# VHH binders against Protein EARLY STARVATION 1, chloroplastic (ESV1): the designs that were tried, part 4

Target 1, 368 residues: Protein EARLY STARVATION 1, chloroplastic (ESV1), of Arabidopsis thaliana (Mouse-ear cress) (f4i9g2)
Amino acid sequence: RSEKSEERRFDQKMSAHGAGIKTSSSAVPFASPKSRFLSKQEKFYPRCTPRLTGPQSRDTPPKRDTGIANEKDWGIDLLNENVNEAGTNEDGSSWFRESGHDLGDNGYRCRWSRMGGRSHDGSSEWTETWWEKSDWTGYKELGVEKSGKNSEGDSWWETWQEVLHQDEWSNLARIERSAQKQAKSGTENAGWYEKWWEKYDAKGWTEKGAHKYGRLNEQSWWEKWGEHYDGRGSVLKWTDKWAETELGTKWGDKWEEKFFSGIGSRQGETWHVSPNSDRWSRTWGEEHFGNGKVHKYGKSTTGESWDIVVDEETYYEAEPHYGWADVVGDSTQLLSIQPRERPPGVYPNLEFGPSPPPEPDLPPDQPQ

## First folded at step 4 (VHH; framework vhh_3k1k_2)

Design s1 (from a1 with S59Y Y104T)
Fold by ESMFold2-Fast, scan of step 4:
Formats: sequence, structure tokens, C-alpha cells
Structure s1 (fold): chain B 368 residues (1-368), chain A 124 residues (1-124)
Amino acid sequence: as target 1 above (368 residues)
Amino acid sequence: QVQLVESGGALVQPGGSLRLSCAASGFTFSNYAMRWYRQAPGKEREWVAGISSSGSTIYYEDSVKGRFTISRDDARNTVYLQMNSLKPEDTAVYYCATRKYVWTSGSTYTYDYWGQGTQVTVSS
């Protein structure tokens, strides 16, 4: 009986939808799917917001699977206010806002603003820190970290950052954006984590991806995807999504595609593993020759198979995101950062130069 | 610290019955799935049965299905394995296990916790 419930859930997850590829096609009995998705993700959301009055949490650009976030309220005006104040709301909850300005070697400058609050009994709290950084190598960074926790042990944190740096090895400017978010239950075995990134150089090289992990309602899930564009017409996209129950039933769907100048391939696998390790899978593939013919093939562990050539026009759009000029335009807040004036005769130390940006800073309470 | 203590192992005649118990401590028992494994002499450890945290999902290895019953008592932090119609090939050390998910910054990993085991011998 329990296995019947898992089989139904698995079957419902075996859906297919198009994703950034346009084809003129007719239905075939064993047609491989152009894309697949798993069932709706579930997330734990802790209650860690004690605020009724006082400063409000600022919006951050959201993660975008298809490209650039349009929001541009990065808290830059807050960084210019240099405010230090605190108060108490009518319900007994408290709030604060503070700011600072740190200087370091090689022109390092960090401006930051922090705000937060606590409920009247201390049972819930939240904090939010915004910053901008720069140095004399041309490095610029905008960031935010937010976190909250409650007396039941629930906690959450998120970070967002955007970085501009000069890569001396490739002699290219690069813009990198990333976000990480996590929530954890203090009373049950539940939580989730998401990491998202996008990176661009001035010649059109692009890398985007996400890693997600979560657990809720006796189920754990993992979702990963990536996109790579070399700036010269080559495209690689992939997804890998899978889930498991507390007792070891696992199921998943993964695929990848590679295209260059209308020629390419797609392949994927849908799979299921029972707690006793019995495995079912169905693999599929497509070869696109760029000549109005597509080779489609596949097989399953239960004996399904096909190997056919169909007449199908493939129209592939290699780059679904904005071009470099649009990326730079959306980075107006980052580009407006004012570096420290370099005194005459002082030269930047370029040995700090080409290191990749570190992963986003984590809140101080996460090591515990 | 997570602690699992099995009990109830004994020598039993073929066709007999036996109930194993696993007492758990060091975690919120009702939020974790519980599993039974066994290891016969000279063989690898084998999964036997599992019960979800809610108790609503139960799975058995095919060779024990219909003969073994897994159950849990969350008020007593205990999981049970009722073994009926025992066969000589059921002779093994039986282990209770649970999996803890640990959340770190940017990652999730699992720890499997095991009891010390309890010996079941089915022989004339």
C-alpha cells in the first residue's frame, strides 16, 4: 500500500514541457520530452519578524531563473544616511539601525548599514545588513545579509551580492551575482537551502546555476541546474532534480542539452529506486543535425525502446538573457560605488587582483 | 547524543516468534524515521524494515514481508520488530538505525546512527 502511494507520486511527476527551444513537431507514440519537471517544492518558513513599527526590511533583487532581476532598491540610500538610532514600539518590541565605515589597505573601503528588531519577550528577532565595498584594483561589491530566529529554535538567513572585478588573467571585466538562502526548524527535521548565481564577462561568456536542498513532510529533495554560454555560440544547459523519502524511496529526473549553430543534442533520464534498491529508469536522447531531421532514441529497464528519425525543424535561441550592455545597465547601483581617491604616487597592489570573489558572507549565528 | 539500544534477541525454534525493541534517546524521536537491519555471519548488512516518522509509511524487504511487522511507540521512544514464522535464514544480529539530517551553511549531509545490535538465532 505504501508502495502504491509512492508509485502514484512518481507517475504524476513524469511531465514534459518545452524550455527555450521551439520546434515544429507532431506527436509520436514514444516521443522523448523536451523538458521535465518534478512536483512542487515545499519549504519551511519560520516566523521571525517581530516588527510592527520602526524601520522595515528592504527589498532585495530576487533570484531569476531566466536572467536579471529588475528591482534596484539595494539600500544604497540607506548607506548614505549614516544613521545610528534605536527605539521601542507600542507592543514592547524593539528596533535599531546602525551604520559604519571601514577602511583598509590598497584602498579598501566598506560602507555598511544594519537594522533589526526583537519581540517584547525576546521570542523572535531579525537582523539585516547592507554593504558596499571597493578598492583600488577596480573591485566593487554590493551585498546584503538578512537573518532571523525564534525561541523555538527556528532560524533563517539569506544573502545577496553583486561583484564587479577586473580579471587580470583574461583582461576582462566580470560581473557576478549570487544569493544564498536557508531556513531550519528547531522543533522538527525540516529545512531548506538555495544557492543561485550568474556570472558574465564583457565578451559574452556566461555561467548561471542553482543548487537547492530541502526537507519537509518526510521528504527530502535536491534540485540543481546550470547554463553555460561561451560567447561564441556554444550553449550547455542541464538540470538534475531528485527526491527521497525517509525510508529510502528515491526518484528523479535529469537532462542536458548542448547546441552550437543549430546542431546539438539533448539527453535525459527519469528514474525510481525502491527502498530495497530495485531500480527503474527510462533514458532518452535527441540528435539535431540542423537539416530538418532529428534522431530520437531511448530505452527503459522494463523493455520500452525506440530509435527513430523524424522530420522536425529546430529553432534554438542560444542566449535567453540580456546582453552585456543590459547587464551593466542593471548594475547601476554597483557601478555608482565611489572608490577612495588614490594619492599621487601611490599605486594599487595588483597582487590582490584576480582572485575569484568569495562566496557570500554568512550570518554570525549560523556557525552555532 | 543519539543513542539506540536494541533488546529482545534470543534463540528460537523454526516457526517461532520473537519481538525486538529499540529504545531511542538524544533526539526528538517522533520526528525521525526508524529502520531495522540485520547481518548474518559472513554476509553484508541487509535492510529489513522501515517506518516513517508519522508511522503512516512502512516498507519491508521481500523475504520478511508478511512475517515481520515494524511498529513504533512515540510516547516510549521505542521502535519494535515483531518477527513471526522465523526461519533459520533469519539468524543474524539485528540493528536499529536512524538517519539525522545536519544543516550546515550551504550544505546538507546525513549521519546514520546505529545501535549495538541484538543476536537472533533460529535453530533446533
Scores: ipSAE 0.339, ipTM 0.721, lowest interface PAE 3.4, mean pLDDT 76

Design s3 (from a1 with S59H Y104T)
Fold by ESMFold2-Fast, scan of step 4:
Structure s3 (fold): chain B 368 residues (1-368), chain A 124 residues (1-124)
Amino acid sequence: as target 1 above (368 residues)
Amino acid sequence: QVQLVESGGALVQPGGSLRLSCAASGFTFSNYAMRWYRQAPGKEREWVAGISSSGSTIHYEDSVKGRFTISRDDARNTVYLQMNSLKPEDTAVYYCATRKYVWTSGSTYTYDYWGQGTQVTVSS
């Protein structure tokens, strides 16, 4: 399933039939800048007054959220089946299932289930791996990795994992969720990569973010955003999105906000660069004093400017609406993982659990 | 290995015309945008024209608009620059170029490939 016709063309090549596997890319972050941004060739009009206020979509940063779902069906029953088998589906595709149980030092245990298949004509193949990990430090992990490729050289992979770090002796508890997706065309100069993460600790510290990179229809785009809450009233949010065409037209929008107890600032820049390196830019800022006054200022390369103080209430999320009890409530499958029995008189290594799985390998077209 | 080879540079009188060619090899030409740059003695290299991978988008530097035409022939892996109404200020070494994008997990980087250049001299 795709959201856009142009993304649909690419994503259709990446999908695997018979298994319900989907690949997706977020919509292109920007519309074409030619109809939106002012050029250096526009004439200044001396009768024009400085702009006093902007529309909210330009003066107030949009909220961001992660793409990671809170409630999931982890396929927990698959980890309990311990099945090794293969067969053929009604559509003629082949499939296999494999399971394992690995044990290691310090109470390490990994239960995993892998399944995969190949289309009836051999033109596509896919693999899906689910795992559950634990050890005696209180470390717990749930994960899934899906990947596939086709005979045209198209490839894709998706990962999702949820991790608990808990050290009873140091009173630390942290839950981290992350997801990564990538798809690449084998015949076109096209591909995309998306990564999301959410991190929470028991004391109210929260970090969320995303990094996206892609190329489709002669355009490349980059999108990054982050949110940080320290659990004590400090808030940092930012976004940085930019794109370019094959011929060097570039445009972007970036902003950040920092607040503590109703006092803080926002600032941003919307910019455009033509293939001839002619640059247009609009910068803006807000200083929030916490007393019902906001200093708003900004300027553009085309002569727009403003510097005003207004009566305005400051709105921002000082603390996340999603607390530790909610995080724990959404992680019931992770928390239900049964660690190995620890013999009496045997103490765990007091370091946080094992390192997370490594990121997937680099694309095969990378030069050596 | 990406290779670009320019040809067609010559001495021409003001008001004359030339067609430059750039033969490409070592990559799937139809998947890449092609660009022309020029560099006059003692000056920085400047962008002249570009054509997208599909051929549907074409851009020119302001000083050459209406005089130069970029085109591509994907069957021959060649990009062309037709130069009309040449001026002494057009005297330069002309280079063709392309950019390869490489995608990694969470990152991208680019490599620019350049030809050796072909000399265009506009003089009496």
Scores: ipSAE 0.303, ipTM 0.703, lowest interface PAE 3.7, mean pLDDT 74

Design s4 (from a1 with S59R Y104T)
Fold by ESMFold2-Fast, scan of step 4:
Structure s4 (fold): chain B 368 residues (1-368), chain A 124 residues (1-124)
Amino acid sequence: as target 1 above (368 residues)
Amino acid sequence: QVQLVESGGALVQPGGSLRLSCAASGFTFSNYAMRWYRQAPGKEREWVAGISSSGSTIRYEDSVKGRFTISRDDARNTVYLQMNSLKPEDTAVYYCATRKYVWTSGSTYTYDYWGQGTQVTVSS
């Protein structure tokens, strides 16, 4: 074809099936060349470990990011205890628990429980608050926020919530989940942040994603990914990860795939930029036709190129990203929330559709 | 208020040497990377050299490698650029710069701070 690039014409001899070209055969996230001047982003966390003491102490987050969550981290059962108490441990550390219950219009109900502690010398402290909310529109919410800090300036916080929306106008139920976590050092220019979300509806539409960034050892890194399922067999999945040094070297890897019933494509780019703005990149792609043929292509700034068609049956199985979302699995606790009994003849206010009720004031983060 | 003040610029003959200084105030100097940039007449600013917050990583633009040396003195809150074997094409206003990373709940921002510059002229 007259429109083909010089690199693609050069690769006409490479049209043989099953040629064993590794780059096009192994289209995966972070499919980086072996060049020594290119660095891969590595996920790691600063040495920011809060010191927790007391009978209600919790593990340093994010335990959920290690693949197996501690069920005790959720604390949802504490909403049923309605306890206000405080004490001092034998080591001189202090702790407290408090709880509350707020009622509002249109059947609004909020139950919450808060816990916290301090070391004996005040050098570390932590708090966590759990809540559930509901109203007569069918709205339900579970949430938590946790935080801690020490006298060295290390700090961390996390929050997550699950929400059930019942859209009376469209007869759809939708569940939304979100989580945010951050830790930062008081002694180093170091920290990390993660945000995760999942949304599902009754028709099978699904969207998940994450945004992450961090800094350690004079490097910063960013990671974003998303997954979308339309409930009709279409899948979109992508990742974009990159890093930079304090002196301006940058590198990254990104890829995207779209499939429907074995037909689709995936493509990506691995890149590096020097402080002088010299850019190197390698791009690659695959087109899956669903007819036993796969078109594989790519090129680099240093002159590598390929454009081949192989005989290959492709069965798509999505490999999900890991994170907070992998821990919960189902919405049993959210669905078990008991709304206030509605008196006979009283109807929920559904003007303009379902809406969350006003949010009550939670106790201050630190003990008064 | 972050403030950077450059000094040491002068007129020198080709092959000569100069030491530029950048005095910093308004931030914890030892926690920040420092960079030198230059702007020649009629050109955009270009990066010249950089030194990491710890001092362990140092980088130079290719045209100055082997001739320029960047260093820092955290006790004096000062970054230096030692310029040797100067050439007419090194004629420019030299700027000191640093980048501040600001952590907020859920995001990170970067802010660049610049000095006023110091003129270096290399001519016979």
Scores: ipSAE 0.316, ipTM 0.703, lowest interface PAE 3.4, mean pLDDT 72

Design s5 (from a1 with G50A Y104T)
Fold by ESMFold2-Fast, scan of step 4:
Structure s5 (fold): chain B 368 residues (1-368), chain A 124 residues (1-124)
Amino acid sequence: as target 1 above (368 residues)
Amino acid sequence: QVQLVESGGALVQPGGSLRLSCAASGFTFSNYAMRWYRQAPGKEREWVAAISSSGSTISYEDSVKGRFTISRDDARNTVYLQMNSLKPEDTAVYYCATRKYVWTSGSTYTYDYWGQGTQVTVSS
């Protein structure tokens, strides 16, 4: 009977593994990378993330974990205030607020608000900048950048950006949202970095992803995931997570799924490597035929192997529930940015974007 | 600039002992794990021993367990390999190594740094 029990247990493991892949997750609006990874990722994140000394200004807007900001989170009223003030809190910490308005070529306009503070003894400081930008090409941008540091060398920064690109030639508008966060310890070999992005175009193309890495307690970790929708019914989702100790132990888990009209595949690998380079892995795959049958296969380095066809209904929605109209609705602040008036007879320079390729772009108050 | 310099290699009779040293410079030594590798003629480089940045975790390849001891002296930026009960099959060039993590705004890169090696020959 042990043999029958082992077969049932193995099938249960396969089912449990398959159950971890949500075929209808496309019906859910963009989910926070943290929400998707919490049970394993939290183990690796430093709780020693530097924090501000004393209470923050009460007028600092709350931030969103999802990568999506509601209207009230953007502090739009701060961009309309003419402020230049500074003071001292009851705990002896200092603070300041200032605002400005810059103009440039091709209708460039930037409105910004900046605030910051320092601890009573000067041992820690923080800065937060909010801005909106526009030009005559139809470009619009909202952004925020926050950072802090202390005298022990601890530092952190985060940035959040939402951008509208207009392409009149292809009649394609694109909205892109992104966030980056980083923290470093000055006293330990520890830190972490997170980047999130979501991109949408007016024809239904969607790209979402995150890239995370860090180091704490002699362990390094990397997490990446992506989702892609082509607006024509194709979907690609994937995750790749792995970690390594200082002494060479490594482990990871990765998977991907690709579907079009209920037909598609999933595959993945869970792996472990010892310091002496001895590798264990389990690979698995599923082929979905759209006819009530699913081919499931896999193997492990310990000799497990399977290749079976099962009767199983594949229920898959390829299009995200969150579409272009929803994105436009959530981007009300971005879309309300008022460009400079264009004088009669002056035409916008429609050369797209800055000429140089993206270089590593660190916030002004975060050293590299 | 990261530099690792090994020393202490010599010709020793079977059953003898040697202590190898690796002097490190160009990085904050106490923040990094240190490793010893060896390479015999015509063979792949193999890992021998490792010690964590704190010194609290130590690991050895099975064939050297009980005979070799890895240690570190952070005040001198040096890692040591004490080799006892040496066998002819321990004959190899011994290398010390460390891995440096470099942070950028979009990624982390890892670089492995190696010393020049020190020759250990165990022969009668």
Scores: ipSAE 0.019, ipTM 0.504, lowest interface PAE 7.4, mean pLDDT 72

